# VH-VL binders against Cytochrome c oxidase assembly factor 8 (COA8): the designs that were tried, part 63

Target 1, 167 residues: Cytochrome c oxidase assembly factor 8 (COA8), of Homo sapiens (Human) (q96il0)
Amino acid sequence: APERGAERRDTAPSGVSRFCPPRKSCHDWIGPPDKYSNLRPVHFYIPENESPLEQKLRKLRQETQEWNQQFWANQNLTFSKEKEEFIHSRLKTKGLGLRTESGQKATLNAEEMADFYKEFLSKNFQKHMYYNRDWYKRNFAITFFMGKVALERIWNKLKQKQKKRSN

## First folded at step 21 (VH-VL)

Design ol17 (from ok4 with heavy chain S30T)
Fold by ESMFold2, fold request of step 22:
Structure ol17 (fold): chain C 167 residues (1-167), chain A 124 residues (1-124), chain B 112 residues (1-112)
Amino acid sequence: as target 1 above (167 residues)
Amino acid sequence: EVQLVQSGAEVKKPGESLKISCKGSGYRFTEYWLGWVRQMPGKGLEWMGDIYPDDSDTEYSEKFKVQVTISADKSISTAYLQWSSLKASDTAMYYCARQGWHYDESGPWGFDYWGQGTLVTVSS
Amino acid sequence: DIVMTQTPLSLSVTPGQPASISCRSSQSLLHSDEKTYLHWYLQKPGQSPQLLIYKVSNRFSGVPDRFSGSGSGTDFTLKISRVEAEDVGVYYCSQTEHVPYTFGQGTKVEIK
């Protein structure tokens, strides 16, 4: 579902957020909703001391965000296009114009539109099942790499402390 | 761009307390030791101690261990150097400095970035 | 504590000529990881110290290639191949092998 997909975006890690100005941010931050997907993009911080594992996690998160935004942008366009085509074809079958007498765009009543919604959901069921499968695969991979990065950071912290106290 | 910005100059009397600050930006503040270095007027550099902001773990030079307190507030990326009772001999320039490191162990482990310094003057 | 001893304590150099500063530690600065934790800093007049050379011979970012470091164990040298006006200030060697971290006394470099 769209709401579920939108609600599963990654956020800034573990309580540290918005300590820097946007121009020189040292944290991830969340932008305004994208016009086409209605999703809020995350703008990722790239530290100067980024490990290969951290880079891989960041790229996976970026790629997943792009994939998700493209899916919902395309779904929103497909929904709009097919909705207008459905309305147009049904108005034409009834012998009605595309505009009301006042010039406003003609539409169908709620019961007639229910047929469209049922048809659209049915036609797109498999596509959304593949989306959900791929979303879970990506989320699992992200969670796995987040765990590996957390362990790497603990290891680097311990190495620093050992080096500090090796004398 | 890594930057350390210290609080402004202080003029104090003996016996007064003081807390000076060092705010880090442009890097993950909690992942680097941050040290304090004293420079007495006309003298060289002395390491006072340092802090690991993630867990507030501290190391002190024995000379300074009971004279100052080093602390940090990681929520605002700021470290502090604090005296409970200043002496005239505390008159000096105080620097904060980041202890550099790199994930592949090629980093300096020396002080790669320094604050601008805080002049503390203690006189009656 | 590791005592860091610099020689000379003051150096007057004709512009364009080389300069050399020696640093001697009271103990080896070689760590078990085969790296030597000896660093050089420059404090220009009225400024904070800045890192020049780390771990004996590595130039820090933005440091001109006329600066070089060498040495091992307890004896280290900073060389400036051609001293320029902007190189004046006090040079410090420093060790981060053993807490407490220590600095040399400083070498004041000035133009004659």
Scores: ipSAE 0.674, ipTM 0.886, lowest interface PAE 0.8, mean pLDDT 86
Fold by OpenDDE, fold request of step 22:
Structure ol17 (fold): chain C 167 residues (1-167), chain A 124 residues (1-124), chain B 112 residues (1-112)
Amino acid sequence: as target 1 above (167 residues)
Amino acid sequence: EVQLVQSGAEVKKPGESLKISCKGSGYRFTEYWLGWVRQMPGKGLEWMGDIYPDDSDTEYSEKFKVQVTISADKSISTAYLQWSSLKASDTAMYYCARQGWHYDESGPWGFDYWGQGTLVTVSS
Amino acid sequence: DIVMTQTPLSLSVTPGQPASISCRSSQSLLHSDEKTYLHWYLQKPGQSPQLLIYKVSNRFSGVPDRFSGSGSGTDFTLKISRVEAEDVGVYYCSQTEHVPYTFGQGTKVEIK
């Protein structure tokens, strides 16, 4: 029985953006687009007096960001690979080379590429549905914790003010 | 690192207006009470009042309530102490200071970080 | 207003010897949260005040272990186990329990 060579799924290397925000910054920073995902990473500020709720929010945002980066990095890689394979296969079927007589990369027409996009979307439809579902779940959770943190901040301020007035 | 940087020394005449500044950095400026403390020449420390920069909520010592106005611009992380009309008796060192806070506490504790001070001299 | 009374107002100490400063408040500084809002500051010559001790006994960041605070209710003490040359300045107790916040008169610590 021939050992089915495990197709090494070329996982996009997690390109850690080398962007370092200024050490003295008290704000979140947006880095340049990641080369694989094309998503701009956010560098989250860690306050000195971070509450457990704030920490939980920060971690959830970080995890969601990482999840999103990985998804799109892999999706973009898959898309690029499949697109190239499609182009090559179609050119071959047409009896055309990969390069024109002028040495340019042979391209398909817009209609042929439309077929690729349709097929790609159809093939990845379920994957995108799961992504969208999970994206909404994560973002709703983040929004919920943002609300909690906002309330906590208001409450903390009110407690401090009440202490100042009670005496 | 938490830093409070105050405006430079001021020399004024009686009756003049003055606004001095305190810029906070290295922390969430909007979430800490910032106080002003006066120190007259060769004297002790006197709390004047404080401000919560997020909503500009202010608390004053009764001694200073009519004499000064405390304000903040959170967009530039800066608090202000202002006089509408200076007196010779306003000659002092003025410090801004952050009131330390911990989320487990019910209120602010001591002034944990201080500005370098602004010397105000009011002379005829 | 809460009156903070420090004793002594001046202290001359030989390097390496201990020092003690007392602070008495006119009212209890114990809050309903069971915390006592008494603090100690040092103002070195020509410098801004710096926090030494907060809430009676907690050393602020970077404060040497030779500094200790104690007390309860209305009576508080700052101790320096071994006075160093860098400890010269004016020490203030302060309360943030009641508005207005108040400071003691200050205790000038000098080296003999």
Scores: ipSAE 0.778, ipTM 0.909, lowest interface PAE 0.7, mean pLDDT 92
Fold by OpenDDE, fold request of step 22:
Structure ol17 (fold): chain C 167 residues (1-167), chain A 124 residues (1-124), chain B 112 residues (1-112)
Amino acid sequence: as target 1 above (167 residues)
Amino acid sequence: EVQLVQSGAEVKKPGESLKISCKGSGYRFTEYWLGWVRQMPGKGLEWMGDIYPDDSDTEYSEKFKVQVTISADKSISTAYLQWSSLKASDTAMYYCARQGWHYDESGPWGFDYWGQGTLVTVSS
Amino acid sequence: DIVMTQTPLSLSVTPGQPASISCRSSQSLLHSDEKTYLHWYLQKPGQSPQLLIYKVSNRFSGVPDRFSGSGSGTDFTLKISRVEAEDVGVYYCSQTEHVPYTFGQGTKVEIK
């Protein structure tokens, strides 16, 4: 039985954003949109005195960002591929070439493209539902840890103030 | 790198008001106490007070509590030391300094970073 | 207020020789957390003070290993194992156990 070659799913290369924030900055930076996902990456600041809780928050934000980048990069690639295949298939069915007599790329009308969008959305409905669910879960977790970090900072300040007053 | 950059030298007359500044960079400005330390000409160091820039909480030495006002603008990472009415005896070098802190420590470890100082000269 | 007393107030040292500065506090600097809040600073000529040692014996970042701090309670010592020309300046002990924070009188270290 011939080993069915595992179709290497062309994972969109994680485009290393060439954006480097200034080394002296103590803030998060937003890079330009990624060419595949169209999402703007955030470069997270790492403080010298980063607490374990702050580190956990930063990691969770980074992981969530990477998850989003991968999802949308793959989704956009899939969309582009399926769109092109749909156009080619429909043109072929109509007996039309891929190029017009003027040498322009042949396009489908708005109604035909509407059918593509409807079909694409229907096909990917469950995928988008799972994405939305997981997006909310991740963002709630991030928000929760942001609250914890805020409380930790307040507590650290109060501890220092208490030491100043107790003497 | 942590840096504290102070405003330039000031020459004033008795009775004038003055506000000098200290801008922090290279760290989370809002999360560290920032102190002011006076050094009179040829003398030692005197702690004047501290500010926590996030909420502008202040702690003063009793010696300086009525003489100066410490404030901060966290939006521009800047702390201030202000006099309403200068005296000749206010002639000194003034340093801002960060109160060092680490999350795994129970207390601060003194002033870990210092500004370059602001010389204030009050003469008739 | 806690009074910090340094001895000597002036020290002239031959390069390569050791130096020692004592600091005595009028009250114990031991906190309830079992840490002692005594620090050492160096002010080089024409410069701002810089932190050398924090909490009695911890060297601050970038401070050479020739500097060491010791002591407990009310008696503290800064030692320089081998004095270099760059070590010239005024050394201050300081406490941050009690408000107001206080400094010693300073010890002027000069090269012979």
Scores: ipSAE 0.777, ipTM 0.908, lowest interface PAE 0.7, mean pLDDT 92
Fold by OpenDDE, fold request of step 22:
Structure ol17 (fold): chain C 167 residues (1-167), chain A 124 residues (1-124), chain B 112 residues (1-112)
Amino acid sequence: as target 1 above (167 residues)
Amino acid sequence: EVQLVQSGAEVKKPGESLKISCKGSGYRFTEYWLGWVRQMPGKGLEWMGDIYPDDSDTEYSEKFKVQVTISADKSISTAYLQWSSLKASDTAMYYCARQGWHYDESGPWGFDYWGQGTLVTVSS
Amino acid sequence: DIVMTQTPLSLSVTPGQPASISCRSSQSLLHSDEKTYLHWYLQKPGQSPQLLIYKVSNRFSGVPDRFSGSGSGTDFTLKISRVEAEDVGVYYCSQTEHVPYTFGQGTKVEIK
């Protein structure tokens, strides 16, 4: 039985953005674009008095962010790989080298590249549909918890105000 | 780290208006009551009032309700104490202080962080 | 208004000796949530007040264990097990049960 070489799916390393927000900041920070996903990570502020509901919201946001980062990192890697393969294949078919006489990387024309984009989108259509579905589900959940946290904050303020008035 | 930074010392004449500031940092400014406390020279502490910066809800001591206005600008995490017309008797140290609270508790645990104070001197 | 009465108003203590300050409120500081809203502050010379004890017996962050608070209803005590030179200042009890919030007269602690 031929050992099916496990194609090491080059999963993009989860680049933990080394961006550290200023220690004195009490708000969320947006980091530089990630090298692989090109998405700008958000560094979520952790308050000293974080409620369980706020913590849950923060975790959902973090998980969703990580999910997005991983998805797009992998998509971009796949896209880049397939694009390069497409270019190489087309150049070879044309009897052209990978480099021009000037030493520049040989490129395809806009029409040929349009064919690549169409094929790539067609091939990945189902994957993008699932991504969109899950994106909506996650964002709906986040929005729901944002509403709950907003209500909790209102309630906490009202409790304190009521105590002040109960005299 | 939680910090309250107040505006500098003020020297004024009777009848002048004054607005002093207290800037909060290191915490969620909008979610804590911020109080003002007066300390006259060589005297004790007197609570003047407080503000909830998110909606600018205010509570005053009856003693100070007509004498001062407490306000806040949440966009810059700053609270204010204002006089329309200063008196010599307003000469004092003024402190801003955060009223500490926890989400699992129903009430505050006093003033947990204090500004450095603003000395206001009103003299002819 | 709730009147907070501290005793003594001044205390001279030898370093290493214990100190005790009493605070009495004119009304109960017990809230319906079963918490008592009495607090202790220290104002060191030339400094802002700092929270020592909140809700009768809870030490604030960074407060040494030599400080302890006790009491119930209307009678409260701050104890310092071993007074240090850094403990010099004016101690205030305060209530946040009723508006307006009020402070005691202060107890000046000095080193002998």
Scores: ipSAE 0.778, ipTM 0.907, lowest interface PAE 0.7, mean pLDDT 92

Design ol17 (from ok4 with heavy chain S30T)
Fold by ESMFold2, look of step 21:
Structure ol17 (fold): chain C 167 residues (1-167), chain A 124 residues (1-124), chain B 112 residues (1-112)
Amino acid sequence: as target 1 above (167 residues)
Amino acid sequence: EVQLVQSGAEVKKPGESLKISCKGSGYRFTEYWLGWVRQMPGKGLEWMGDIYPDDSDTEYSEKFKVQVTISADKSISTAYLQWSSLKASDTAMYYCARQGWHYDESGPWGFDYWGQGTLVTVSS
Amino acid sequence: DIVMTQTPLSLSVTPGQPASISCRSSQSLLHSDEKTYLHWYLQKPGQSPQLLIYKVSNRFSGVPDRFSGSGSGTDFTLKISRVEAEDVGVYYCSQTEHVPYTFGQGTKVEIK
């Protein structure tokens, strides 16, 4: 099961990190890891001579990043919450408190925790299947548009060279 | 903002070599022709040649073809104009300039942005 | 080579009055794409040239609307409806229809 980040999450944000690259940057930037998803966002450069096709590719990449960040932020939060609920339920069934006398959180052994991990994978199977389908769909579309942009740039280069030498 | 920043003024003697630079920023450097224009003291503008930095394709004015070399290093968004052996008659202001274009063909195809100029003085 | 000829070579203008500069090319600047590759530049004293008008009549970004261009074929005109102090300098017409690209001799505009 793909779990990105073992750290507990309290809330899932609706968007990606808001790192802002330098105002005059002409390159894409990779920002610091997002607190909730542990994914590094890309901050996209917008060129002054951006074609409609280039804009479509950029927006598709932005939308895919937002979708991916949100999915993993929510999944990390859900995993952490359901893990704690499972532990609390099993401790209660055994007649044990949620904390030891030292104040530390009571835990379950590895065999008992394995039951949680199996149950979590089973419960979330359909969600992860839809994520995988949409991930492949999005990556195929991005690759397709990257190819179209590459061809457009070759065409523009050839047009410029033809115009330079039309005498 | 599109900017072209040129190297500083040069004072040279006849026979010396020289390489001046033009660094482009704020646009996709490799996708535009970049030209060099000479202005002799008190005179008008003369096109020397240009380069397409993506593949270093060059065009030269016949007048300057054997006198200068135009080159580019696309990894640092920089174009160069160089002489192997300067003459006193090379004393001039040298500008780099971007040849504008637009994906929908509405753009200038003229020199839309210019560097600040590099004054080259060659004297005995 | 396409020779670009400007007239006059010098103008003295009273502030607020119009100015007109003529440019003539030795060959038509009309390209096979039906566009005309004639441009106008201003070089203010001590500055780099700056693009004013491209392809005959299109004002470049940030250029005041008192500048206008017209013409076709081989005859072109730059007009300044009301000359201001900041408009002093040398005006060049230029063609990018054929390599080698060429410039007019320049027209020096001064305030009286």
Scores: ipSAE 0.667, ipTM 0.879, lowest interface PAE 0.9, mean pLDDT 86
Fold by ESMFold2, fold request of step 22:
Structure ol17 (fold): chain C 167 residues (1-167), chain A 124 residues (1-124), chain B 112 residues (1-112)
Amino acid sequence: as target 1 above (167 residues)
Amino acid sequence: EVQLVQSGAEVKKPGESLKISCKGSGYRFTEYWLGWVRQMPGKGLEWMGDIYPDDSDTEYSEKFKVQVTISADKSISTAYLQWSSLKASDTAMYYCARQGWHYDESGPWGFDYWGQGTLVTVSS
Amino acid sequence: DIVMTQTPLSLSVTPGQPASISCRSSQSLLHSDEKTYLHWYLQKPGQSPQLLIYKVSNRFSGVPDRFSGSGSGTDFTLKISRVEAEDVGVYYCSQTEHVPYTFGQGTKVEIK
């Protein structure tokens, strides 16, 4: 199922953050939320004894994470830009300023904001449809390779045990 | 980098229990056999046994099988060597060591990395 | 059990000269996979053992080129082409062909 990143209240340049896990880390770890996508990246550990199959899985997971973070970073910025444009347009139509008397940014009520959400979803429907398709395709591939890696690790364990106990 | 860090030196009396530890880092701890090796004062090396931390499968030298217990806690990447009742003859240096392997079968199957050792001294 | 016998048990060497240590096993160390599980370790004074040579002739990472291993079946040799002061310590051969794993008695190498 598709998931949109958390709503942003600040302005930021568009783009997806790249990450490079510390070389001395011995475990996968989850980093802080990315500024643009608001997703928590996984920083992948590369073991000294990494098999080609393990490497393929790791790269697929990294590529999928990068793809997903880029999509949501772009959507968050587009959402924020179009949200402010919608608010600005509706305030202008009502003859209201961009700031309240207190100096805060003026906003619309919940019913008016619901109109924005409907328009945004409608406008971006095809983009999210392709995202959902690609998300499922990528997750199916990852699950398949996870199974293959699990079998490989079982084989390696069994080979070690056979070698330990027989000659 | 692969490291094995052992617990500190121990001075004990006969009849006391003892559990010494070996913490592995820099590798997938559960995927390698980890062995214990004894070195009595002024003597050579003796393999005591080893453990596969993933499932706690153990192998013991017959000499040590009833004298010590080898165990592991894979959640903290730590293996243990334990006596329920120490004897003066247990005075020795104890090493943990990783049994190396490689996915393409080019690995050593010997002990490629060793801990710093734990000196156990049992009085009288 | 496979008994590992080292000769000599002690060796005094002039710096820069070669040294050779012999290891004999009571049974063949050739495994059914056609590999021989004979290894050499060095224990420097006050240190833990370190792997030098594995599976007869393969140098472990960081081991100088002056160390080499050879042999087959039951007879194995570790050679040091030019002994240096840092090479002092006790050398052990070991087998991992069959549990229980066993070590030779050790060969103490000293500088004359």
Scores: ipSAE 0.655, ipTM 0.873, lowest interface PAE 0.9, mean pLDDT 86

